VH-VL binders against q9lj97. Designs and how they scored, part 12

Target 1, 262 residues: q9lj97
Amino acid sequence: MSQEEQPKRPQEPVTYGDVFEVSGELADKPIAPEDANMMQAAETRVFGHTQKGGAAAVMQSAATANKRGGFVHPGDTTDLAAERGVTVAQTDVPGARVTTEFVGGQVVGQYVEPRPVATAAAMEAEVVGLSLQSAITIGEALEATVQTAGNKPVDQSDAAAIQAAEVRACGTNVIAPGGIAASAQSAANHNATIDRDEDKIKLIDVLAGATGKLAADKAVTRQDAEGVVSAELRNNPNLSTHPGGVAASITAAARLNERADI
Below, E stands for the ipSAE of ESMFold2; O stands for the ipSAE of OpenDDE; V2 stands for 0.75 times the mean of E and O plus 0.25 times the DockQ between their complexes.

## First folded at step 5 (VH-VL)

Design a10 (framework fv_recibokibart; at its last look DockQ between E and O 0.01; V2 from the best seeds 0.00; counts 0 for: pae E 17.0 > 2, placed apart)
Fold by ESMFold2, look of step 6:
Structure a10 (fold): chain C 262 residues (1-262), chain A 120 residues (1-120), chain B 108 residues (1-108)
Amino acid sequence: as target 1 above (262 residues)
Amino acid sequence: QVQLVQSGAEVKKPGASVKVSCKASGYTFTSYYMHWAKQAPGQGLEWIGWINPSGGSTNYNQKFQGRVTMTRDTSISTAYMELSRLRSDDTAVYYCAKDQYSYGYEFDYWGQGTLVTVSS
Amino acid sequence: QIVLTQSPGTLSLSPGERATLSCRASQSVRSSYLHWYQQKPGQAPRLWIYGASSRATGIPDRFSGSGSGTDFTLTISRLEPEDFATYYCQQYDSYPYTFGQGTKLEIK
């Protein structure tokens, strides 16, 4: 049997794909020191500290290894992180507050704060033999955004995210007239002509009743969340997602569905 | 205009059940949680639970767990609260209230209340 | 569960006076999830202040809410005859959702 090779300086960079469940171009990018600094700042802003064992800590360790291996310079930033940003979004869904961390539009961390609301009641019901809640659908996740961002004025990034969600729920690449995406786009266009936020159309005006407005619906998957996040990011001038917004709610639903193994 | 109209007063004996209805109008019924609250005569308010009309899921205050069942009929925009094994201290006015789904989830509209009297 | 304790239990004042109603929580409540309701005898409660400080639609600006953490206050700057009622605070932050016992604001 071959002897385990003795430790030495890293021979190849630690990439995002090595440490996170990411895909595409980001997966092959070395984790850079400034990426880690940006995530540490974002976690500190949201949590008041860096999360133990969280994305910032993992990125810092990887960036340190990459510096020691000569693969990155101390001031380096990955082009996707510089262009698409490092963002943190929080959303409230029934039974949980979910904090999701993004690099270049892809999830690199998620922190679920279970609230003893629907989840605790469901677990108590299971102990006594009552039924459990089923998987969260795209329509339900869109409606959950009402709870976390319902009073937010609709903008173009919201409209793009909603369109991506509806297309995935209905299995078509074409925006349906009279659907929630059409309503969201109309609201975003209208709001662009309005000066006062109190006069603007809000997310609740578009997303309330989303399950009844969709031509079809489905359980939220990871790929659905990736598509919706990409749409929101591409259509936000700040290249970030909205706290408690559409992408955050879809991402939270996808992660909760994975946690429930359904 | 948003309106919640509840069923009429009921008189029941101990051990019986009561089912109170709450018919919603003026908004999309399935888009907002419906809550129920109890107010005993001359007393404050007590939260009983909620139902999500879109999927029918519920969450009950532990005090009522095992005796309360909340249901809905989306075809007529009506929520129901059934309380079983009634006791004399269940005599109260029961309200339905609409959740607004703001960041704070305030109850913006209330039904007129249904008086349930439990007496032998 | 979070216990909301309102004080005073009864507040007797005259029209034109300033009223201050207190709501103290047994645990911290995020301000966005703390609400106030007004109730008159024989009527359902009505949403009055939401998110600790925001007035519901149509509520006069003589009503203001403030506070955070465990201490919340409803203030009426100049009492009108229609303001005499019972006021409840309510938290929506943690199950079970709870109301305070109420402060009855009555005419002296």
Scores: ipSAE 0.000, ipTM 0.388, lowest interface PAE 17.0, mean pLDDT 80
Fold by ESMFold2-Fast, scan of step 5:
Structure a10 (fold): chain C 262 residues (1-262), chain A 120 residues (1-120), chain B 108 residues (1-108)
Amino acid sequence: as target 1 above (262 residues)
Amino acid sequence: QVQLVQSGAEVKKPGASVKVSCKASGYTFTSYYMHWAKQAPGQGLEWIGWINPSGGSTNYNQKFQGRVTMTRDTSISTAYMELSRLRSDDTAVYYCAKDQYSYGYEFDYWGQGTLVTVSS
Amino acid sequence: QIVLTQSPGTLSLSPGERATLSCRASQSVRSSYLHWYQQKPGQAPRLWIYGASSRATGIPDRFSGSGSGTDFTLTISRLEPEDFATYYCQQYDSYPYTFGQGTKLEIK
């Protein structure tokens, strides 16, 4: 490709809104080098390398151009990325694996890979498949997490994500006493005192039957997913979500609901 | 029962510093960000910044950057806001407020406020 | 920064009347991050409506919030004496986080 060795400096920064379908303050922000580094690290954690056509490659190119233009400096991070994080989440749905990439709780990339269905996955697909013919609810997305991360020990980020999910499902700003969020918080606190992973309370212990344990339920929206992702990220020391975890399942549900309704 | 209890009123001279405290109880102090807001006499609310009590990270409104410092002490569940190089227009009631990340980071509980008067 | 403009600045009404308070944003604000607070003289603000339309715990059903994008409304269907206060809208969608100037609801 004929690429200029010393291209002329850009006259304006490359912003998130220039390259991604994002809104609010994030859309107007120049893509910063540390944002791009965080996405690259997240993609490497999930894929084992920087994914071709993923957000990291786009962000690295934009950040490099912005540094060259003097709009950002090495080590700069946007406020929204610093507060709400940069992450890549994967979840398995009937017949597919959905990978979603986030900056500041907003989707910057999504990849769907068709996948063969094994016996266990076929059973999971049957359960989830009924909800795919109508909107997937928050409770159903929480139950789907049992299949993708059921054996994960409950930690504080899981408890935060579950609390966000319950609050949004019920439309209240307080978790229900003895509800699913209260159980998750109790499990996370208990697990913090336990050394052996096999002795810890697992996500399946909290999320099994989630639809029946919520006082109210609703179809998952993009705003619901943003809230759940942000809750999980803010409560994780590495500002990341767990692949196949609560945020991943809620996000996959939101995206599938959008495609089914349009 | 969630409570945020702030330190008492302060009177300071121009150029001095003031440090306001906010003691939290009734929830896990490290699980929610603590925000600070300013309300000048007869005026509306202005956001100053937040601190994450878990790691101690902070983010400040650019208007106060360079004059404000937020810290916390997890052993006593207390957040602090220090404002330096005080001016007459810093006379205000200062509030601490807990956010709620599970929905929209709404400020679900507020301290009672601390009146800071800057007078010559 | 996002500027939130509240109107009217002062609304003078009698108990039993309907109140409509407006909050207009200079840029689009996602509904999940638009909140309303009530403040009485000498007191701290109290969360009233969160996410544009959800009532906080203990808030009477005569209060309702609505709106999206740049135009948000707080409605009180039938004013009670205890409702006379200043109401502030706030956005947490874009840094720096901002409040409106407030609408003072006062007895006519």
Scores: ipSAE 0.216, ipTM 0.644, lowest interface PAE 5.5, mean pLDDT 85
Fold by OpenDDE, look of step 6:
Order: C-alpha cells, then structure tokens, then sequence
Structure a10 (fold): chain C 262 residues (1-262), chain A 120 residues (1-120), chain B 108 residues (1-108)
C-alpha cells in the first residue's frame, strides 16, 4: 500500500508578488481567503461572473494553497486588502473597455475589451489587435476614477492628486479658475466642514467630464503617475493611496500605455 | 501521540496577570496554529485567539484585545497565553487547542485545561 | 460576529433512542467551517464532527452531521451510554470564531 506521500506542505506561502506584478508591502503578503472572496465578489459585480483565469481565480488558488500550508486561516484578510479594499473598475476608452482589478490600490489584473467603433472602418478592425490605438490621457484616467471611486467624498488627498494630475496634463503649475483642481480643492474644503458623508461633495461631482474640463491633455506616463501618487500620499494622513482613486487610476493608465508601447 | 499539556491551576487577585503554558508534543509544533479558549464554570466555550506557527502573528478576539498576549517558544514546543488586568469574570478553565487542515481548521487536539480563579 | 444557537439546551433521552441536536447560525456558514465537539464533565472538548458532516477519527458511525447555510444538525441514531455529554457546535468561517452554547444530552 504505497503511502501516498501527502503532498509536502509548501514551505512558503504564496504571496501577491508571486502571482501578480505588485510591489511594496503587498508583494510580500500571503494571499488570504477573504481577499480572494472580495475579488470574486467584485468581479461578479462587474462582469456578472468570475473571470476564468482572472485575479479572483488566481487568488483563490493561492489562498487555498496557503490554507493548506497553514499560512492563512479561514476569515483571514490582508491588512492592505482590508484597509484599502479590493476593487474592479471599468473604464471606457475610445475603441475599448478597460477593466482593472485592484488589491490595496495596486493593479493585479487588467482586461481590454475592444468595442466596435461604429465608423465604416469596421472591416479593418479585425486585424486591430487589442492594441489600444490611442494612449489613455490624464483626463480619461480622471474620468475613469468616477467608476471606481465616484462616491468617495473629496478630501485633501484627492484634491492634491487631482491638482497634480492637472498640472501634468497642462504643463503649468497655475491652477485655472474653475478647473478640476480648483473644484476639487473647493470640494475638499467644503467637505471638511460637513459631518455627514452623505452630504459631502463626491469625486463624481468633480471628475465627471474631466477630459472637457482640462485646458490641455496628454497621454499618461509613468512619471505622471508617480507625481500624482506622491501628491496623494503626502496629503493623506495614512500615507496611502485610495484604491480605485485618482492616483490608482492614473497609475493604471500609465501601465496600460506602457504595455501598448504608446 | 499528539499531546498538549497545560500548566497547573492558578489563583489570582483582581488586577493581577496570569500566564498559562501549553507544552506540545507528538507533532511538528512549528507547523500548526495554537488557539486558546475560555470556559467559565458551567458555561460554554469562548474563543480567545490564535498564534501562528512561527509566533510572529496573533489574532485575538476583540473581547480580550488589550489584555491577552499569546507567545510561543519553539525551542521547547510551548505556547503561552497571558491575561492581564484580571477580573472576577475571568475565572474559567482555559484551554489550548491545536488546529488541523482537513476542511476548516478544526481543533483536533486540546490541552487538559487550566483553571484560573480570580478572587479578592 | 456569527452567533451559533443550539437547541435544545438540554435533551433527556434513554439509551437506544435517537438524538437530534440543532445548531443555528445567525448568518450563513460554509459547511467546511462548522464543527462539533463533545465534552464530558471535567474533560476537555473533543473534536467529534468536522466540516459539518465528517466524523473525526474514532467516532462511531451512529453519529452523523448534516446541514448547510444557517442550519446544522448532529444526529445520533442510537444512543449509547457513553454518548451522554455536552455537544458544542463551532464555526471557523469568520472572526471571531464562535461556539454554540451547547446541548447537554443527559440520561432520562
């Protein structure tokens, strides 16, 4: 009776860094069951189902392995996931819908679905590989934030991030009167005087139509993302970026542009 | 055979601290979580918390948060639970329990329990 | 927290009879994370059923567990004298982990 060698308990946990291109503290964190569950729920909410081979599936597999290894327990969640959330956001860009999955503010998955551009050039579109024909702009990334964090009350960190984004988009440090940055700052100031979150100005109120509100726009670069992230972090007492927030959206856009060699 | 042997009964005054030990044998001590549970006289069981195999991480029931400290000494395969600022309602039998990974981390082995009496 | 309510609090039966113990959860519990323990006076609890329906090592086949969602049951098909004890259900689904208040099975 061959003693079926019980599969050797993994000596090390499966971390986020093992399965995703993440950095920092998150990269070293074992994937926990509740993290996976949150992603599953988020995917289901957005897609109506979990994505085959998507982040949720990967996380579930990792969490299962970690449970078997005794590295995590049922009900466990990573601090970063608990604090910053697990989110799935969709953004429509010209010619495509981009779905981005986040854990603790870091991108763990991205899907691009081509959308038929109604124009007559439909025939040549077959060969148009998932190449984002156009780079995602800062304005577009800001608008995309509405989808992931639109209901978030505007705070000083948001205002700072939005200002940084506007400055980078326009190439000027001058805050335009009535611009997005000015609006965000006003909103943040107002919200500081309001006790109830329900009565506060939300990101959607500021960032809706952001592409049209910017005096100038440009494709998001890594440097832009870094600048916006820095602005958000410096103005957040928790020294963190909001998952699906302004910095997260800009970062996601930058990554997409890099992948597209745009 | 897996065994968990706990320290003897303790009598403490209110405000004092108690440290209960749980010596493990018969399994790889550094591979399993150690849990602690409380059972007041004639009452049911209450989960206090766990400490991971390495001893570097703990998770406490909020009810005990701030008063309980769990530690491990891997060199002697012993787990410890310290409860501070003792109150009369802390009078109970305290159990260490090892979990396993069959389905949902059930407690497969228990210590014999340690009676802690808090009396003025 | 998930509250587990066991019923009845006390069950008085005779050897040879069938016993049915209930554990109701305040919210849904995954079956893999619901367990049963037996405890006799002066002794530590002992794992009895794990994953709602799996017997622990050495547990007689007269014991069975069933249930899902919020309702779980431990059944003893034919009581033996040694079966008279207190039985606790426990969930390991979410923090804090919790026990039921117990059902005392006593001899009539």
Amino acid sequence: as target 1 above (262 residues)
Amino acid sequence: QVQLVQSGAEVKKPGASVKVSCKASGYTFTSYYMHWAKQAPGQGLEWIGWINPSGGSTNYNQKFQGRVTMTRDTSISTAYMELSRLRSDDTAVYYCAKDQYSYGYEFDYWGQGTLVTVSS
Amino acid sequence: QIVLTQSPGTLSLSPGERATLSCRASQSVRSSYLHWYQQKPGQAPRLWIYGASSRATGIPDRFSGSGSGTDFTLTISRLEPEDFATYYCQQYDSYPYTFGQGTKLEIK
Scores: ipSAE 0.202, ipTM 0.638, lowest interface PAE 2.2, mean pLDDT 87
ESMFold2 (binder alone), look of step 6: mean pLDDT 93; pTM 0.946

Design a11 (framework fv_recibokibart)
Fold by ESMFold2-Fast, scan of step 5:
Structure a11 (fold): chain C 262 residues (1-262), chain A 120 residues (1-120), chain B 108 residues (1-108)
Amino acid sequence: as target 1 above (262 residues)
Amino acid sequence: QVQLVQSGAEVKKPGASVKVSCKASGYTFTSYYMHWAKQAPGQGLEWIGWINPNSGYTNYNQKFQGRVTMTRDTSISTAYMELSRLRSDDTAVYYCAKDQYSYGYEFDYWGQGTLVTVSS
Amino acid sequence: QIVLTQSPGTLSLSPGERATLSCRASQSVRSSYLHWYQQKPGQAPRLWIYGASSRATGIPDRFSGSGSGTDFTLTISRLEPEDFATYYCQQYGSSPYTFGQGTKLEIK
């Protein structure tokens, strides 16, 4: 049998698992003040303001309670937030705009904004809540990035996210020579030497036809999304992902596939 | 070809400090965290900390907090670990290791190790 | 911190035999963050199995990893002379990241 959970004492900290659908070690961590500040900064970068009733608001409330209870101190940050980051990713899928908020690579908030163009699959997953006909693959999620961020110059964060995606898709720890990840790394290195953005290699130049360029492909899982998000965050000094970028697209695919009961 | 090449063996007196280097080649140095671990003679491995070579941000195992400092020089793709106020139980082989965040942050490549001996 | 306990500490076997190495965690570790390393005397550790069950590049198919939660296993189906080494499990699920104490596989 499964191990029974210990009953909580009256004077316990508010943990991530108390307020969000998270698992593993993050679920048991008290929400720290700097975690909340990082989320507020991330929401401001993406939305232009702190989202009312969003993850930042929940985290600020929890962190304040934890400070008053003596469980955390001002300036404290959860090790997972410090290592894997706190980010808000936004991407467009057929029929909807999906905004996803992360702490330590795990989803703590998701917002779906319906859009005029809708496919049956997009409506089913995001608006109707029915099972998908087929799972979205890593290659398909990478191709979706062309629609949402195709004109973005490729940088080191993009290249890292694409490498994570290829490694996960192929089930190996080695990047294929001449593959999509190698092309992205080359593009990022080249772009670092170019002054004008219009002269830089764009995401569309690397990701178009991604499904056909991968040696192997698979349905996107939550673990795949965590790896891709972490890769993009690690290569960005602000610990953020690009709205509509690679991490955002992979994350949207993982969430849709999770709803599909695969 | 990925390689991590560490500096040579050191002999130090108690109370001194030691700075070990780890030169990376064959991959984008700033894209992967560099970890440091120690192995005392005949013992197992113990994680010391990591540095993000892109940002310079570090995270240390609390056991070494206050005595360890990790830095890097991106111009020469080299990471450094300095351990101060050396004690006899700091005698160990120190390893640098590159992580791989694409899957599970596994340490896919390791340096050859640097023996640090602390003796009077 | 998460404590990883490996058993047995020393495993004495002959070439051709099956080896089963255990790694138990003091609390649950996601399989994606459980890894195995091989180390020979005087050498650096080498990645062997990542994510509980995936073989690293170049690792023979006689090696397999399995497990989830708190109980992980490394199995060698038919020992070859070059397999005699110390094997360490490692978790990256929670800081500080920890290693087991190692299982030394030695020739009987």
Scores: ipSAE 0.005, ipTM 0.545, lowest interface PAE 9.8, mean pLDDT 83

Design a12 (framework fv_recibokibart)
Fold by ESMFold2-Fast, scan of step 5:
Structure a12 (fold): chain C 262 residues (1-262), chain A 120 residues (1-120), chain B 108 residues (1-108)
Amino acid sequence: as target 1 above (262 residues)
Amino acid sequence: QVQLVQSGAEVKKPGASVKVSCKASGYTFTDYYMHWAKQAPGQGLEWIGWINPYSGGTNYNQKFQGRVTMTRDTSISTAYMELSRLRSDDTAVYYCAKDQYSYGYEFDYWGQGTLVTVSS
Amino acid sequence: QIVLTQSPGTLSLSPGERATLSCRASQSVRSSYLHWYQQKPGQAPRLWIYGASSRATGIPDRFSGSGSGTDFTLTISRLEPEDFATYYCQQYGSSPYTFGQGTKLEIK
């Protein structure tokens, strides 16, 4: 199913310099799908999961937008990522554990985890004001979830988040028959009757090609992210969102889009 | 080595359509966008649009929107630009050009150009 | 749309002299998306400088590009006879992608 009302193809790629404080050759490179996959693998190795709101989530959103715009292809790797690698390193310092994420030898993420005897000031949220030529859309953020949580069985919290995303993308309170939200609800209902996780319908089965399945799309705003997060939280027994899931991807997209502004 | 070979010169009457071809060789056709540009006699270059040969997706300069159509045939590594409802100010050399997205989307290789003359 | 204004429109010089060609953008353009092309009569344009300052393959070191934001410059340190041509700047920072009107470098 293809809708006539789809978001306009991005005019410019999302580059490393658009979303990270990097310099030189790397700053001008479009973020490629394999770069993002390498970061996700590195974060999973270090944290056991994809870090919520980390570099992998940002890179997956950017790579998905770049694939949608035709600036990169599946399996593409930035020369610098291929030659110098993608790394996540942890360093213990007095009062804290510092985790630093690198692409091509340059820092793209840094997180400080205070230890009980920490005397350092709390770290504030980092704000980077870079010019972003193309905004990440709701459909692109949903497709990015395939990379961070594609093998997760679809549950009611996922279905609620996807429905909130579709409603916000289309500007209506009615979900499309046979659309992505309807598919997610169907998958969640089916999965509730299945005992083995391996037999359940996964997020990739629902979210692959999301941009083509939405009747309309729009750039992700902070308000969109808040609505999607709220929907996922309210439909989860533990009142939490899944790391690397729908809410995480929409939140990362909103953050990236904010970096385009002064 | 990379080469872009365009179709030969065309003479058309006002109101007609023209379809220019650009055959690529020496690289993977689907890996890079193909752009089209117009150069009227004695004038500078004007960007018309691009086609993504992988997806068939296109983007057109608003000035040409509604009159231009870009297509491709991956089996013969050829891109096409069709311009309809021709006017005398469409008389120009039309170029295809390959970009290089790994750097800054610079047009690293150009076709030799196709002269389209619109006369009554 | 971003308008690129080149100056001068025509630059008349002799071989051995230094040439300085200007390209001004109506709004800021990321340096990586500012390119220069050389075109001789009857020929297709040829990529000359990409990303404001990087020479394309085979371009002599007498050519240099510089600039950022709205002001970009192409400099030829010592003109050779084969350098006389029209030079176009181009931006790929936002659609529609635009070219300057060109600077024609001609022999005095």
Scores: ipSAE 0.000, ipTM 0.385, lowest interface PAE 20.0, mean pLDDT 80

Design a13 (framework fv_recibokibart)
Fold by ESMFold2-Fast, scan of step 5:
Structure a13 (fold): chain C 262 residues (1-262), chain A 120 residues (1-120), chain B 108 residues (1-108)
Amino acid sequence: as target 1 above (262 residues)
Amino acid sequence: QVQLVQSGAEVKKPGASVKVSCKASGYTFTSYYMHWAKQAPGQGLEWIGWINPSGGSTNYNQKFQGRVTMTRDTSISTAYMELSRLRSDDTAVYYCAKDQYSYGYEFDYWGQGTLVTVSS
Amino acid sequence: QIVLTQSPGTLSLSPGERATLSCRASQSVRSSYLHWYQQKPGQAPRLWIYGASSRATGIPDRFSGSGSGTDFTLTISRLEPEDFATYYCQQYYSTPYTFGQGTKLEIK
């Protein structure tokens, strides 16, 4: 049997799959400098600094190596990162804060920060969920969006995603009068008439305290994430999700919930 | 509405090349990858490769590497797959398919298929 | 490459019965990248279940998917005449992306 010999490239680019547990077409993509810059900005916004040994540091190192090898140029962005986002989301669970980092909707980093709890609460958490993490709820994922995109002006894409999230959380097709979805829609309509971004209503104005503002809540499922992503995409002219936005946060929560019980 | 419309059936001699087209409509052509798959008569599906219509980058299944070339024309929202050095076992229906990146890169829409027959 | 093995190759059942279709991967596949497609003779495949367990738009609730790691299942709780088709599982976890050989669901 003859095999066709293809010359081996002397040096290959560092791809996402080389340094992260990612799959699909993202795994084959060389890490680009702007992807790394977006992650660094997201980590700085959430942590106040670039996380030591985190995804941003790994991506910066890989992008630098790829630039030296001639595989990418300064300013290059992976199409998947540009179209699908680079996101960092935080969720509070009993006894810990969980931060999850995403590129193109896939997890590239995850950090658990222990948080003080009363002895009784700690005992209850251990009895109820010793080997199981508390599932992240739709309300908690919406609150996480405040940390990653809180200063973003609310647009129709955001309003649609928030509406999808609320109807899924409440298990009905009717949004609550004066609820979070109604507030988001009102904000988007108002912002459409405003010229300066600084004068627009921001996501933090709508999503702060989301868990307390929803009539009902539930653990985020894969179907919930798909519905919210679909709503955001349908209302965005570029058919992309906002980095750190509602769809990204809900997707993060769904993936983390799936991993917690396997 | 999303539609993928492929070119018509082709009959080729062994050693020839065939170029199949897939015209996209109803979505932003450059926002989603276009995949190609082969289905020989009475057999299952086999992935050939993908093209990113935005940048034009491609990734090919090693089984077809060296014989397949994928291109696109963004001005007419059309993707192309060219398969060279045709053999009898290349007789198959070839499909284009759009991915959906939001969750698991599933193939949400498919072209109707193009039958390529390589005569004995 | 990841090999997906479907079983049985052919499943002969009557309308009203329950169908269970298996897909086994040669190595672990994250469930979010395991999908199922339905194909009828002379037609293109149609997305049926994505991410192992999520129904595509318009797919009846009698269809369910489950599984993780190397073992995945597509279940039809009560077969209707229009459900008789070939079903393919597919992994998008690593290149080359692969399909199972298919399970043909046929009327007994």
Scores: ipSAE 0.000, ipTM 0.408, lowest interface PAE 16.8, mean pLDDT 80

Design a14 (framework fv_recibokibart)
Fold by ESMFold2-Fast, scan of step 5:
Parts: C-alpha cells; sequence; structure tokens
Structure a14 (fold): chain C 262 residues (1-262), chain A 120 residues (1-120), chain B 108 residues (1-108)
C-alpha cells in the first residue's frame, strides 16, 4: 500500500454564498453550527426527519468543515440567523405543497410535493376533470395568478418566474421581444425606482390575457412547475414564495393536470 | 440551440489585466448562473466564481478574491470575467459555463474557452 | 476544500474492453452534487453524468455512474474509439466547487 497524508484542516471558511444562491451580507458569512442545527430542527418539525437533499445536510457539512478549520465554534450562530431566524415554511395550494427553507430571510432550499386532495368536492372535481376538462396550460395558470395576486407590484422574483414560464410554454430558451416576460422584466425594473406601491405596475397589468400574449402554450407539467418555483425563489432574497403568486399558480396547475386523462 | 461564445486569445504582460467575454444564446440569459473555470496547460479544472445575471450578484473562490471581477450586460446576453495583476501562473484556458435547475447545479453547457498567456 | 482524487491517473485499454474510473472525496458529498465531464484535447469539457448516476442528454447507455458518500465510479461497459478522452469528476456540495485531477483513458 502507498502511504497517505492525513487530511489537513480547511484553509478557508465555507460561506452561505459558497453553497447557496444568496446575496448581501449573508453570502459572506461562514455557516455556523447552530444555524445548521436550527435548520435540521425546522426540517424535522415540518417533515418528521431531515429532508433528503435539503439545506440542513448541506449546512451541517459546511459547519463541520468550518469547525475543523477553526472558523466557528460549537454553539455559534450567524447574526442574521439569530435576528431573522432559520425557518421552513409550507404553503398548501390546491393539489400541491410548496416548502421553502430560509436563513435570514433568504432562500436556501425549495421543494414541490404533489398532494392528493381527498375531499368529496375534490373527488367530484376530479371525475368532472377527467371527463370534461382539458389540461390547464401555462398561459391559463398565469392568468389565474391575476385572480390570486393581481394587485401585487411586480418584482424581480415575479419577472424571473414569468420568464421561466414563457420559455417552457414556447419550447425555446429565449423570450419573445415585447412578450409577457419582457413586459414583466420591464415592470420589475421600473418598480425598483418607485417608492409608493400604488404607483407600481401590478401583476394584472402584465398577466391579463397571458394565453393570447404567449407565442405558444402547453399543458403544465411537474417539471414546468419545478423550474418556475426555482426561478421565483432564487430571485427573492426576502423569501417566502408569494402565496397565490406565479409559482403557486403553476404548481397548482401541474397538480391538477396529473389528475386529468391527458 | 444553447451556445456560449467566448472572446479570442490574449497575450498579456505580468501586472496587466485581461477581460474575457462570454456571449450566451439559445436560452434566457437571466434565468441561470454563469460560472467561470481555469485550466492551466496540461492541468485540471479550477472553479473561479459565479455571477447571477439577473441581479448581478457574484461569488468568488477565495484564491481569486481581490483579483477577479465578474459582470454582465443583459442587453446583449454577455458575461465578463476580468482578472487583474496577472502572473505567469495565470496562463491558462478560461471557460464560462451555464448551471442548471437541479439539486446538483451541474454545468450543462460550456464556452469554447479563451487562452490567456502571461509572458514577459 | 473538498479534494477529489481520481484513480487511475491513466487507464490504457483497447476498444471493446470495460473501463472503470474511480473518484474519491476527502469528505462526504451528496450524490446529487457529484458530476462527471468528458474532455478531449483542445475542446471544452462536456457534461457526461450528473447527480452521480444520471446520463446527460445524448450520452450512450454504455456509460453508467454510481456511488455515494466518498466513493464514486464511472463505468463504460464496452469502449468505443470515441470514448478515449480525459474524464473529470466534480463536486458541488461545498465551496469552492472542485474537480478531480482527471483520468486519461488512452488506447493500448
Amino acid sequence: as target 1 above (262 residues)
Amino acid sequence: QVQLVQSGAEVKKPGASVKVSCKASGYTFTSYYMHWAKQAPGQGLEWIGWINPSGGSTNYNQKFQGRVTMTRDTSISTAYMELSRLRSDDTAVYYCAKDQYSYGYEFDYWGQGTLVTVSS
Amino acid sequence: QIVLTQSPGTLSLSPGERATLSCRASQSVRSSYLHWYQQKPGQAPRLWIYGASSRATGIPDRFSGSGSGTDFTLTISRLEPEDFATYYCQQYGSSPWTFGQGTKLEIK
């Protein structure tokens, strides 16, 4: 056998920005052991165990490396995690549960879990849906967002989600000039310069008539929903996915389509 | 089709700066992170950093922190990497690469590479 | 920093043979964050296997990936002439993201 050197301590801390798509002060912070413990506790509370592929596993690995490197000590908590918390939020939408993991108000994990709706009304809707309804399209799901969040000012997370939706609807990796994604991006940029919410461009201004504004459309799939959810979460540093927003509506549509005979 | 097209080869003197471009096409530029990697002649790959083209946020490997700057221009779907205070060991092919929506953040498409030679 | 060690450094085989390439991590890496790339001389790397076991689009089914924790393997069941290249494993579990030193697959 060849001789092996013992592993040396890490020379650089593993920061939040190193392992997660986070911004601002959080990105530069070494992941601390108590941050990781708080996330593991939050996942266990919500899922009954540590989520496979979840943020807790990544944070525990990073915190362990940081302890070995001497950058953090047991019981240390990042100031942002202590002040704003380490949370796991679940939003139930028809046919699906969206789970989002946060540190200091920024997303570090996200999951979309289809959930059967087992009520008499849901069973009746399922039977009718299988018999009479066509699959819900991406354009239709975007229009549904007008009913649930039409008065919300368009921000960067909305624009990102709408771009993901348009790309998937059209089957191309480009957005249409003058299309809904371009309009949403323009609205988000404009709104960033406006102080008063009432003066901002709203989701209804962008998404009304979305089915007619898309160059192509398609039935919403689970993969479509995952892409749209990821886009919204990565571009929202405050971090909850907006209840009834674009990601929620696309997720609901994907779930309903799983029940339809298509 | 997804393509990442990088600027041409450059020869620089020690102490100079170089700015490499990576023009994206065939996908929504602002939806995916752009990464940069270094490959010295006959050696393996080394990650330099990423930029989120949507917000412009960046994160750099500490080995390059203070010498590397990543920027983007969303109007022309182009990412840039500038490396300053060049040394002979910066001689390498530099690649841009797009990440993907998945648990792994795999680099699904790569630019063709830009050779930067640092010579006295 | 997670160090990825690939073995062997060079693997000399003939077309038609089976190739087994190893990647060992200095720390546990979630399988979803372990990827393999193929690189030919003068070309950019190309994604080959992602998440330890999933083939990228267009990759022939003679390629398979496996492993978890610290031990990962790329297997080519029956080598074709176009398979001779350098293969790199990469981890995305902990920053800085790192690559192995590569295994060069060459014709015997």
Scores: ipSAE 0.000, ipTM 0.408, lowest interface PAE 15.3, mean pLDDT 80

